# Designs tried in a protein design chat: miniprotein binders against q9bqp7. Part 183

Target 1, 240 residues: q9bqp7
Amino acid sequence: VPQNWFPIFNPERSDKPNASDPSVPLKIPLQRNVIPSVTRVLQQTMTKQQVFLLERWKQRMILELGEDGFKEYTSNVFLQGKRFHEALESILSPQETLKERDENLLKSGYIESVQHILKDVSGVRALESAVQHETLNYIGLLDCVAEYQGKLCVIDWKTSEKPKPFIQSTFDNPLQVVAYMGAMNHDTNYSFQVQCGLIVVAYKDGSPAHPHFMDAELCSQYWTKWLLRLEEYTEKKKNQ
Below, E stands for the ipSAE of ESMFold2; O stands for the ipSAE of OpenDDE; V2 stands for 0.75 times the mean of E and O plus 0.25 times the DockQ between their complexes.

## First folded at step 18 (miniprotein)

Design Qb8
Fold by ESMFold2-Fast, scan of step 18:
Structure Qb8 (fold): chain B 240 residues (1-240), chain A 100 residues (1-100)
Amino acid sequence: as target 1 above (240 residues)
Amino acid sequence: SPELAEQLVQSIEWLAKEVEELLRMGDLWYAAWMARMAVDFAEDLGDPELIAKVELLLAEARIAAGDPRAREIIEKAKKIAEELGSPELIEEVEKVRKKK
């Protein structure tokens, strides 16, 4: 248990929609870099074993693809992920203009992969929106907050190419989700409570995406691990 | 390279312990995902005993999730254990097989 334990859920908030809540999904821009981001905290607190495995994976890929081939592979993974997120924001956003400009992105294998999950997604509350934990002093940019099968979730969209996953994007995924959740629950820009997480892994070949649902109990367990990473980050900054 | 091989073994063992914790937490899908990663690294290293051990963790996650593919993984680990002539590993295979 961390020394500076803080609850993930806010007792002052409800998970039920209110009539005064905005009808358009929130999209708060990410500002200021002096406050650490979720990704920065996680990157700076990787164990030496995580670092070694990531480096080993990179060396294996370079041996297989060559230096230029690895650079191209990494660039393509990044671009496909970016396009996937842009397409999902367009699909889940009420603006018709975005769909007209991004039609080609809507036809990818990744989008085909998530169709059955999107049928269960409704009540979108936030898209590509900044969150800040006002007490624990960290920020993040979450992908989506919406109801999945009737439960309000922080939803994180991931792409995967079978059989060899891009390892850099798979470590600490649940910690990222609960960090965003805890921040949103304590951010005055938002009025609702999120208690569940959803990691959606979409596949390039269009095979059905996997929805990894995280209930409140599991989120609480990961929250404790996130607080330990925050504590480690803070301690490292004091020693620099 | 021998020193790097030892560090890889230690890192895979660390990942295996992370998988065990995920199993205790009940995050079966993420445990299986991380176990698959451990298998990939163990296969790259080429250590049969370590491959069998992380394959059994993957099988345990799949058994707990009710995934029928666990049977194939158990049989693969059993074959490795028998080829190595390891009574300890054969016993670990049987322990996992008996989990529901």
Scores: ipSAE 0.735, ipTM 0.861, lowest interface PAE 0.8, mean pLDDT 85

Design Qb80
Fold by ESMFold2-Fast, scan of step 18:
Structure Qb80 (fold): chain B 240 residues (1-240), chain A 100 residues (1-100)
Amino acid sequence: as target 1 above (240 residues)
Amino acid sequence: SPELAEELVQSIEWLAKEVEELLRMGDLWYAAWMARMAVDFAEDLGDPELIAKVELLLAEARIAAGDPRAREIIEKAKKIAEELGSPELIELVEKVRKKK
């Protein structure tokens, strides 16, 4: 897949707001179909070294925690991440009833961790919203599209434990962000252009979250790598 | 087993090359994140020289980002290099230190 035939940015789109923009953030539901998700493409195109390191990490954790302990650990990581995303969606939604219903989620250490970043987030345009690249035929569910320090970003929220991070969720994070960005920029359900990414790593103990900002040039570099992964996925699927 | 240890070395070296590419791309924070992962696996192996090498990659990312914690990592790697008496590692410490 030549990058110049499938650019990440859509020349027919603008990142400027207009009068026809909805006042409520978009939330398009993810529909089940045969089109592969970003997560599936990335999972099925991992290098043998990535697979080995993840297997090694898993075996190490099982040795330390036991089989049941590891299952409890991974279930807790998943649940905490899910609750963190639900709380953020509630906080960033303009609807007061959603904020009221998620009161318990709003008091977590992860939410405390991210407060200083949320102060710089405004102009929310999409929350927990499905994207599809109509010509490259992949789909995804992005966390958030909003302005961070005045720049429109695809924002991906991550949770992290200290000192032992959940390694499985660390690989390919920038590729995930730019894949969502490219899809949104070419999805007819959206009318605006996103050129920047933001990965936010929040900590359970409430220590200040880290904002990783990706400018347009960096996003373009990662887009090239994503296209290679997508091409690899397509070729592997054809051979099966 | 010796075979699994060798596979781990190869995988850490692969990860180090990925970090080097991230540094060339200018993604300093993600390079540091990946370098921390490499350090964790190198510590699992218990190879001091490999630990120092991947820690120096972390230091490079932090130096480029203006992070003062880079100095502590460089000093830690220097001590390992001196204890091991590795000419290659001593040279690498000096190169990273000169990057300001």
Scores: ipSAE 0.677, ipTM 0.825, lowest interface PAE 1.0, mean pLDDT 84

Design Qb81
Fold by ESMFold2-Fast, scan of step 18:
Structure Qb81 (fold): chain B 240 residues (1-240), chain A 100 residues (1-100)
Amino acid sequence: as target 1 above (240 residues)
Amino acid sequence: SPELAEELVQSIEWLAKEVEELLRMGDLWYAAWMARMAVDFAEDLGDPELIAKVELLLAEARIAAGDPRAREIIEKAKKIAEELGSPELIEEVEKVRKKL
């Protein structure tokens, strides 16, 4: 699919704040329907090699931890990720008081890991908010839209233990970010333009998180790859 | 089984090619992240030649990013290349080292 037919950036939008912008970050609820999500598109279009490596990783973990140990491990990864996202939403919500924050959520190693990045985050525009690309017909739930070092970014928060556990979302992290970006830029629920991405990998042991900044040029390159994955998904559904 | 080992080799080689494309795109951090995963799978397989090859990709990403830890990775790959007695791999090590 030609990128010039479906550009990631919307020429009718600005990344500059205006007086009509809400002071509270947007949080549009995700509504389930037949429209595919970003995660479903990516999961359904994995290569045979991606599938094999993920299955190999799973079997290796089961061999090391046992079946019950693997279930415990994956449950802990999910729970820690959920708590991390809840803590970040709380920290970045301007209306939350100190008394309303869960002290235990704020003391995790993941939150310590991300402190230096949070100091550079401001101007939060959206948190845990649904996006829909009205023309390309896909949906998603993004973590955060805010300024990072003065640039408006789609920010995706990731948790990782050292060494980093190998999980499905690892292969397609940049595609996920640009898919959300393109959707938001063409979603009538939003009025602003996002041109940059940021993937933040926070570590359980509190080691400094790695910020992966994606400028507009890099986002455009990944957008082309996302469009190919979306086209592949659409073709597979026509053949069912 | 021999078939599963061959499939793992092919999958690691696919991942290595993905890393090469990321390096060409200039996405150095993500290239390094993917290369670290390739190293982990190569070590799981236990193929020294493949380990050295994906270690060198990690080193290239780190060199491009200005990370001094690249020297340690190059030395590790050199040791493997010398133990294997592979002239081709020794040449690849020296090519990457010259980029420092």
Scores: ipSAE 0.716, ipTM 0.877, lowest interface PAE 0.8, mean pLDDT 85

Design Qb82
Fold by ESMFold2-Fast, scan of step 18:
Structure Qb82 (fold): chain B 240 residues (1-240), chain A 100 residues (1-100)
Amino acid sequence: as target 1 above (240 residues)
Amino acid sequence: SPELAEELVQSIEWLAKEVEELLRMGDLWYAAWMARMAVDFAEDLGDPELIAKVELLLAEARIAAGDPRAREIIEKAKKIAEELGSPELIEEVEKIRKKK
């Protein structure tokens, strides 16, 4: 599918704030339906090599930790990621009152890790919000849309415990970001334009998080790759 | 298993091609992130030539990004290339060093 027919950016929209923008961040709930999610499309179009490397990584971890240890490890990674996202949503929501449990989340190493990034984040427009590409028929739930150093970004928060990347969440993450971006830019529930992405890798030990900024040109390149994955998903579904 | 070793080689080579494409796209940080993963798998396999190849991709990404750690990685890859006696890998090491 040529990018010229399905552009990532919407020429009818502006990335600059105006008086008509909502005063509170949007949080559109994700509705269950038969339309595929970004994560489903990416999972169903993994190459045999991606699948093999993921399985190899899992087997190495099982050898190191044992079967039960691996289950505990993956459950902890999931839980810590969920808590990290909940804490960030709370921190970035101007109207939210922190509960006792949320105060404990603010003490995590991951939250310490992102403090310097959060100083450069402002103008939050969406938090934990559903997006749907009306023409390409896919949905997603993005973490955050806000200005990073003055540029409006789709922001994806990642956690990293070990020096080695967590493979399941490492492959295709830039594709996830641009898929959300393209959907939001063509979703009638939103009125603004996003042209940039930001992947923030937070560390458990509190060491400074890495901000990976993706400019408009890079986002356009990844958008082309996302369209190929979406096309592959559609063809694979027809042939089953 | 010889079959599993061959499949691991093919998968690491696929990952190396992904890194090369990321370098061409100019996504230097993500290229380095993926190259580090490739190094981890190559070390698990224990193939010195493949380790050197993916270490050089990691070095290329870090040099292009202005990362001073790249020098240490280049020297590691150079040592492996020299021990293997591979003129092709030695040439690749020198090519990357000149990009500074």
Scores: ipSAE 0.697, ipTM 0.841, lowest interface PAE 0.9, mean pLDDT 84

Design Qb83
Fold by ESMFold2-Fast, scan of step 18:
Structure Qb83 (fold): chain B 240 residues (1-240), chain A 102 residues (1-102)
Amino acid sequence: as target 1 above (240 residues)
Amino acid sequence: SPELAEELVQSIEWLAKEVEELLRMGDLWYAAWMARMAVDFAEDLGDPELIAKVELLLAEARIAAGDPRAREIIEKAKKIAEELGSPELIEEVEKVREELKK
């Protein structure tokens, strides 16, 4: 059991919208501070096995593509992911600037891949928005909070390529989602409750994206694992 | 080197245990995703027994999710189990095959 247990859901909040909720999706900027980010906590607490498997994957990719080829591959994956996230933010934002970027966004196979998911997404409440857990002392930048098939979700957008997907942070994607969820549920900048997660894996060739839905029970199970990772991070920091 | 191969075996076995935990949690899609990753590393190592074991975990996740692709995975694991002549692995193949019928 984690030493510093704290609930993921806030009993004082509801997932239903109320009159005081903003009508425009929130986009709170991430402030620089000494408080660790979700990604830093996860990166600093990878098991020796996770580290070894990532290094082995890297070695295999370098063997197949060469040093320069691997660097180009990873740079391209990063750039495509960044563009995909920017496209999604633009599509889901009710802002006037949406028109300015429409034609460039329509050229992406990844955007074609998520069309069937997007038509089930509504009630967007936050986009590329900072969260902070004041009690547990961590921060993060989440992709999206919106209703998916009527359920308010923290939504994380991922890109994947055949034959081998880029595996950076693949081990910990559900932990990332619930960490953002727990932070948002206890962040005074937000007034609503999120109880569900959604990881959407989009494909470069435009084949239908996979929606990995995480209900409240599954989120609670991952939350316990996240608290253990956070505890491990805190202990490692004390011993440095 | 033999030492690196041993570390890879231990890491794949750790990943298999993580997949088993995900199956118990009911996170079937993520279990299948992690199992596919374990299969890739096991194939890289070239250990047929470990390949068959992680293939069976992938099959279990897909059976629980109602994914018909599980049938092909079971047949691959069966072939490996028979070639190795492993009674324990053959028994595991039959156990997973029985789940497919349900």
Scores: ipSAE 0.660, ipTM 0.848, lowest interface PAE 1.4, mean pLDDT 85

Design Qb84
Fold by ESMFold2-Fast, scan of step 18:
Structure Qb84 (fold): chain B 240 residues (1-240), chain A 100 residues (1-100)
Amino acid sequence: as target 1 above (240 residues)
Amino acid sequence: SPELAEELVQSIEWLAKEVEELLRMGDLWYAAWMARMAVDFAEDLGDPELIAKVELLLAKARIAAGDPRAREIIEKAKKIAEELGSPKLIEEVKKVRKKK
């Protein structure tokens, strides 16, 4: 069993809820600087096969929709995702009322899709909050940290217009989640330990969202893969 | 072109190996997602044997997850294997059914 110098979980942190944990969800602002983001690391270290499949998918979509149609499609996917995240932040934040938000954000099929999952979400600790791994020097902006079915999770919200997400949003989702988890567990702005992940895929037509739960063992396996991607990114930068 | 078809085959085979690793890790739902993607690309290529192979991979992931939709995928893979007349694929379909 190889010894890992950078564990995902922090042995100095308790797995138990702490009375000193804030009652209001944390929202640490993301400070843009030279430190790489999780998304940048993943984008810069895609395999040649991932790149080929994405290009193939893009070419097929352009043939079907035309160049302008493809631009409109990708723009709409981005905007719908942004609105979905804004609606979830509003729903899960005790500081915002429905009157303070655009009602149209709260009436989407995506919000209908996640209702059954939201019933199992409680104890929100962070929303749209920045994380930084102090030793590994990467940053991220996570969607949500909350209890799902009694387990504290990094929760990542995804949108899909079909029974599956569009291809670019499917690659490396588990790595993104565990990268945020490892960063949060080693970020002094946070006092709790997260050991589980949840990727929620919401559907535009309101069909029940798909919860992809990742336990501590699975998160540890993906953490090893994330460390390899981070090392690859660092080596590519060093050789520039 | 033949070169692009070869690169697509290689990329689908890479994706299939990724799915096998996800199954080994126990990430059944993500394995099914990636397998569905592999099926879509294999169907786009139009290679029936490759389609059957990745359909079986999708079925394995869904059966392991307890998904009742796996029955439909197994039947599709069975039909493709029988149409191809591939003894190896027919045997693999039978093995997946029995483990159910």
Scores: ipSAE 0.684, ipTM 0.825, lowest interface PAE 1.0, mean pLDDT 83

Design Qb85
Fold by ESMFold2-Fast, scan of step 18:
Structure Qb85 (fold): chain B 240 residues (1-240), chain A 100 residues (1-100)
Amino acid sequence: as target 1 above (240 residues)
Amino acid sequence: SPELIEELVQSIEWLAKEVEEMLRMGDPWYAIWMARMAVDFAEDLGDPELIAKVELLLAEARIAAGDPRAREIIEKAKKIAEELGSPELIEEVEKVRKKK
């Protein structure tokens, strides 16, 4: 249990639709400041085992591809991920920029992979939007907030070229989602309550994406783990 | 290096403990994801006993998730346990099989 435990859900907020919610998804720009991001906190509090396994994976990939091949591979993975997120933002906000849809991305295996999940996504409230936890002092940029099978979720889109996730983002995915959730629930830019998470892993070959749904109880359990990582980060920052 | 092998074994064992905790928390999907990673590293190491142990954890996670692919994994772990002649591993296979 963290020393300074704080609840993930805001008792003053409702999970019901609000008539005053904007008709277009929110896109709050990320403020440039010294407050740590979710990604930075998680990266700077990796366990020695996580660090070792990540290095082992990198060495194995370098052995297969060569140093230059590995650099090209990782660059391509990040580029494909970026394009996938851009395509999803376009698909989920049709009224914004239909003319800017990328034909190649609409034909991609990643988009084919998520079709069955997108059929169950509606009521989009936020896309590529900044969140800040007013009390715990951390920030993040979430991918999407929408209803999945009738439940309002923080949705995180992931890509994988193999039938398994990219190892650099495999660890801590649930912590990342609940960190965004807790921040949004306590951010004055938002008025609604999110209680569920969804991690979607899309495959390059078009194999059906795997939806990892996290209910309120599971989110609460991961939230406690996130608070421990945030506490560890704060301690390390003091000792630099 | 023997030291690097020991570090890899310890890291795989750490992953196994993480998988067990995820199952206890009620997150079989993420448990499957992490268990698959443990299997991948165990196969890279090439230790049959460790491979069998993490394959059985993957099977437990798949059973908890309602995934029918658990059967193939249990059979793979059984074959390894029989080849190793390990009564302990054979018993672990039977334990997982009963969790269906």
Scores: ipSAE 0.692, ipTM 0.862, lowest interface PAE 1.1, mean pLDDT 85

Design Qb86 (at its last look DockQ between E and O 0.73; V2 from the best seeds 0.00; counts 0 for: pae O 5.8 > 1.5)
Fold by OpenDDE base, look of step 20:
Structure Qb86 (fold): chain B 240 residues (1-240), chain A 100 residues (1-100)
Amino acid sequence: as target 1 above (240 residues)
Amino acid sequence: SPKLAKELVQSIEWLAKEVEELLRMGDPWYAIWMARMAVDFAEDLGDPELIAKVELLLAEARIAAGDPRAREIIEKAKKIAEELGSPELIEEVEKVRKKK
């Protein structure tokens, strides 16, 4: 049980976004400060088992690709991920804010993969927007807040290559999502609350993306795990 | 190495517990991912019996997610069980098949 329990949901905020359809998604810039990011907290609090699994995977990939090949692979995966997020931001942004749609960004297997998910996405409230939890003292950059099948979600987009998913992206994704939810729900820059999460795994070959929906109950369960990771991080930093 | 083999077994056991917890929590997709990793490690270990067991775990996760690919995995596990001549594994395969 976390020592410093804090709710994921804010009882002072209504579950219904105020009827003002924000004409433009929020894009709050990430401020560089001493406050740890969600990603940093998660990376610094990986279990010995998680570290071992990642290292073992890395070693296997190096054996298969060589050291230079693995570096190239990692760089390509990162670049593909970045381009995918840029393309999604472009797709989900209002047309008036769409400067030069690089048509080349839209011609990817990953974009093809998520098409069926995008059909169920509406009411975009935020894109690439910073969140801060003032009480728990962490920050993050969320990919998207939108309605998925009529439910307001924090959406996190992931890329996966066949035959194996990129291992770095998946271990703590549910924790990342709920961390963003909890921060947003208590961030004064946001007037609404989210109760659901969605992880979307896009595939390079254009095969249908996998949606992983997180209801309020599942989010609450992962929120407890997130709080424990945050406490562990805080303790580690005090001991450094 | 014997050390690596032991570490792989421990990792598979940990992953299996995580998969079971995730399934209990109603997170079958993340369970699939963890189970897939367990399969990879079992293959690295080269233990057919363990491969079959973790394949069945993967199948359970896929069934829970409504993933049609569960069928192929079950058949793979069945083939391994038959090749090993393990009545116990065959029974486990059939138990998982009935959950579909």
Scores: ipSAE 0.018, ipTM 0.360, lowest interface PAE 5.8, mean pLDDT 84
Fold by ESMFold2, look of step 20:
Structure Qb86 (fold): chain B 240 residues (1-240), chain A 100 residues (1-100)
Amino acid sequence: as target 1 above (240 residues)
Amino acid sequence: SPKLAKELVQSIEWLAKEVEELLRMGDPWYAIWMARMAVDFAEDLGDPELIAKVELLLAEARIAAGDPRAREIIEKAKKIAEELGSPELIEEVEKVRKKK
């Protein structure tokens, strides 16, 4: 049980969509700030077992690929993820200031992988948008807020190369999602709130992506775990 | 080294406990993901008893998710248990088999 419990939902906001939903998705810019990001908090509070398993995985990858091969692998994972998110933002945004898109960006196995998911996504309300929890003092950059099969979700898009998943991004993904959710629900830049999360794991070869839906009860359970990690982070910074 | 092998066993067991918690929370799909990692690390270590134990945990997660692939995993664990001659492990295989 966290010592500084705080609700994930905002009682001053409706959990129902309002009639004044924006027709253009919100994109709140990320400002320079001194408060920690969600990913910083999670990285700095990894358990010793998480750290050990990650290091073991790295050593196996280096043994298989060589040091230069591993550096190339990790660079490719980062670049492919960045390109995937850029493509999804373009696909989900109705507004473009350029008269043409990079067609190679839109033609990838990862984009093919998520097509069946995108059929069930509607009512996009935010894309690549900053969130800040001013009370709990953390910030994040969420991928997407939209309805999935009729449920408004914070949606997180992940890439996976089937034989060699990047383990660091795997351990705490649900905590990342609920941290964004809690921040958005208590951020004055947003007039609505969300109760659900969706993690979509896309595959490089185009095979169908896996949608991992998290309802409000599951999100609340992960929220408790996020609060413990944030509490741990805060205590570490006080003792430095 | 022996110290690193011991830490790997302890970390795999920690991961198995995380899988059990995810199942308790009602998140069997994320439990499958975590259990697959436990199997991968157990196979890297090469400890047959540990491999069979984490394979059974993966099977439990797949059963909870309604994933029929649990059947093949149970048979793999059964073969390992029989080759080891471990009555405790054979009992655990049967408990999981009855859940499906």
Scores: ipSAE 0.742, ipTM 0.879, lowest interface PAE 0.8, mean pLDDT 85
Fold by ESMFold2-Fast, scan of step 18:
Structure Qb86 (fold): chain B 240 residues (1-240), chain A 100 residues (1-100)
Amino acid sequence: as target 1 above (240 residues)
Amino acid sequence: SPKLAKELVQSIEWLAKEVEELLRMGDPWYAIWMARMAVDFAEDLGDPELIAKVELLLAEARIAAGDPRAREIIEKAKKIAEELGSPELIEEVEKVRKKK
């Protein structure tokens, strides 16, 4: 437990229900500033072992694909992820014209992979939206906040090419989700409380995606780990 | 390189401890993904004892998740343990098998 521990959930919000929900999901733009992002904190606090394994994986891939092949592979993974996120934002937006405009995006294997999960998603409150923890001073850009099977969740969409997911994006996924959750719960731009997380791994071949649901207790355990990483990041900055 | 092999062993052992913690926390799905990564690196190293140990950890994660593929993994680890003649590893196989 860190010395200056902060709760992930905001007690002030649990007692004040919002009688009217916005008709359009929130999409607050991420502002460039000196405040660290969730991804930066996680990247700069990787353990020696995480760094070694990632470098080993990278060198193995370069040996298999060549330098140019590896660059193509990583660019393709990034592009596929970006397109998948854009398609999901379009699908989950309440505007019908968006779905008509982007019909071809709805036919990808990744979108087929998540169809059964999307049936259980409703009450979308935020899409591709910036969050900032005003007290702990970190920022992030979350994918989605919506109800999954009746539970309000921070939802993180991941792509995976069978047989293997991208190793860099696999490390610390739960920490990323709870970091966004804690930020949103303490961000004045939002008025609701989120207590659950959902990581959805979609497959390129259309195989059914796996929904990894994290309840409030599991989120609290990962939040403690995130606070340790944030403390480590802050300490490293003081010593530089 | 003996130094690189040692660092790989230490990194795989660290990853195995992470998987054990995830299982204690009650997150078997994420434990499966991390354990699969451990198996992949252990196979890259080629150490049969380490491969068997991380395979058993993957089996524990799959059992906790309700995944029937755990049986296949336990059998693979059992064969390695028997070939190595390791009483310690044979005992670990039996412990995991009893977890269903």
Scores: ipSAE 0.713, ipTM 0.859, lowest interface PAE 0.9, mean pLDDT 84
ESMFold2 (binder alone), look of step 20: mean pLDDT 86; pTM 0.845

Design Qb87
Fold by ESMFold2-Fast, scan of step 18:
Structure Qb87 (fold): chain B 240 residues (1-240), chain A 100 residues (1-100)
Amino acid sequence: as target 1 above (240 residues)
Amino acid sequence: SPELAEELVQSIEWLAKEVEELLRMGDPLYAIWMARMAVDFAEDLGDPELIAKVELLLAEARIAAGDPRAREIIEKAKKIAEELGSPELIEEVEKVRKKK
């Protein structure tokens, strides 16, 4: 699909606050739908090489940990990621009582890892919120929309274990972010425009998190790649 | 398995091409992540020439990102290139070194 027909940015929207903007972050629940999610589109359109490398990584992990150990490892990675997201939502929510109740969630190396990033995060507009691209017919659940160093960003929080990070969360992270951005910019549930992305990789040992900032030009380039993946998904679905 | 080793080589080479594309797009930070993955798989395979090639690609990504750790990677790749006696690889080391 031509980028000119489906631009990532909505020219009718401003990133400036208006009087109708809500004072609390939006949290629109994800509705069950036949419309594909961003993660499903990306998973169904992996290259043969991506699939092979992922399987190779799984085989190495199984050899090291055993089949039961690998299942435990992947379950722990999933749970740690979920709890990290819950802690960040608590920290970034304006309600003080949530922060008090979740003090135990705030005592992790991952939270220590992101402290220097969080100092530069303000103006939270959305947390754990559903987005849908009305025209391109895909949905997603984004982590956060907030200002990072004064720029309104779609922010995606990732956890990593050194030295060999979780390979599944590495390949398509920028595509995931811009897919959420394009959907939000064309979703009637939102009134503002997002033009930047931020991927934050937090470390279990508390080492400083790695911020990967994407400006508007870079987001536009990744948007073109996302449109190709979406087109591939649509064609693949027709042929099944 | 010879078939699996060949698939791994092809996948690492594909990953290297992805890193080059990321650098052309102007995303050196993500290129570093992908290049590290290529190095990890190349080391697992144990092919010194392939290791040196993807190490040089990691160095290029680090240079593009302004990361001072590129020098150590270039020196490692140079050592491998010299041990292998590969004129082509030695030339690639010099090209990357000049970009610093």
Scores: ipSAE 0.604, ipTM 0.835, lowest interface PAE 1.8, mean pLDDT 84

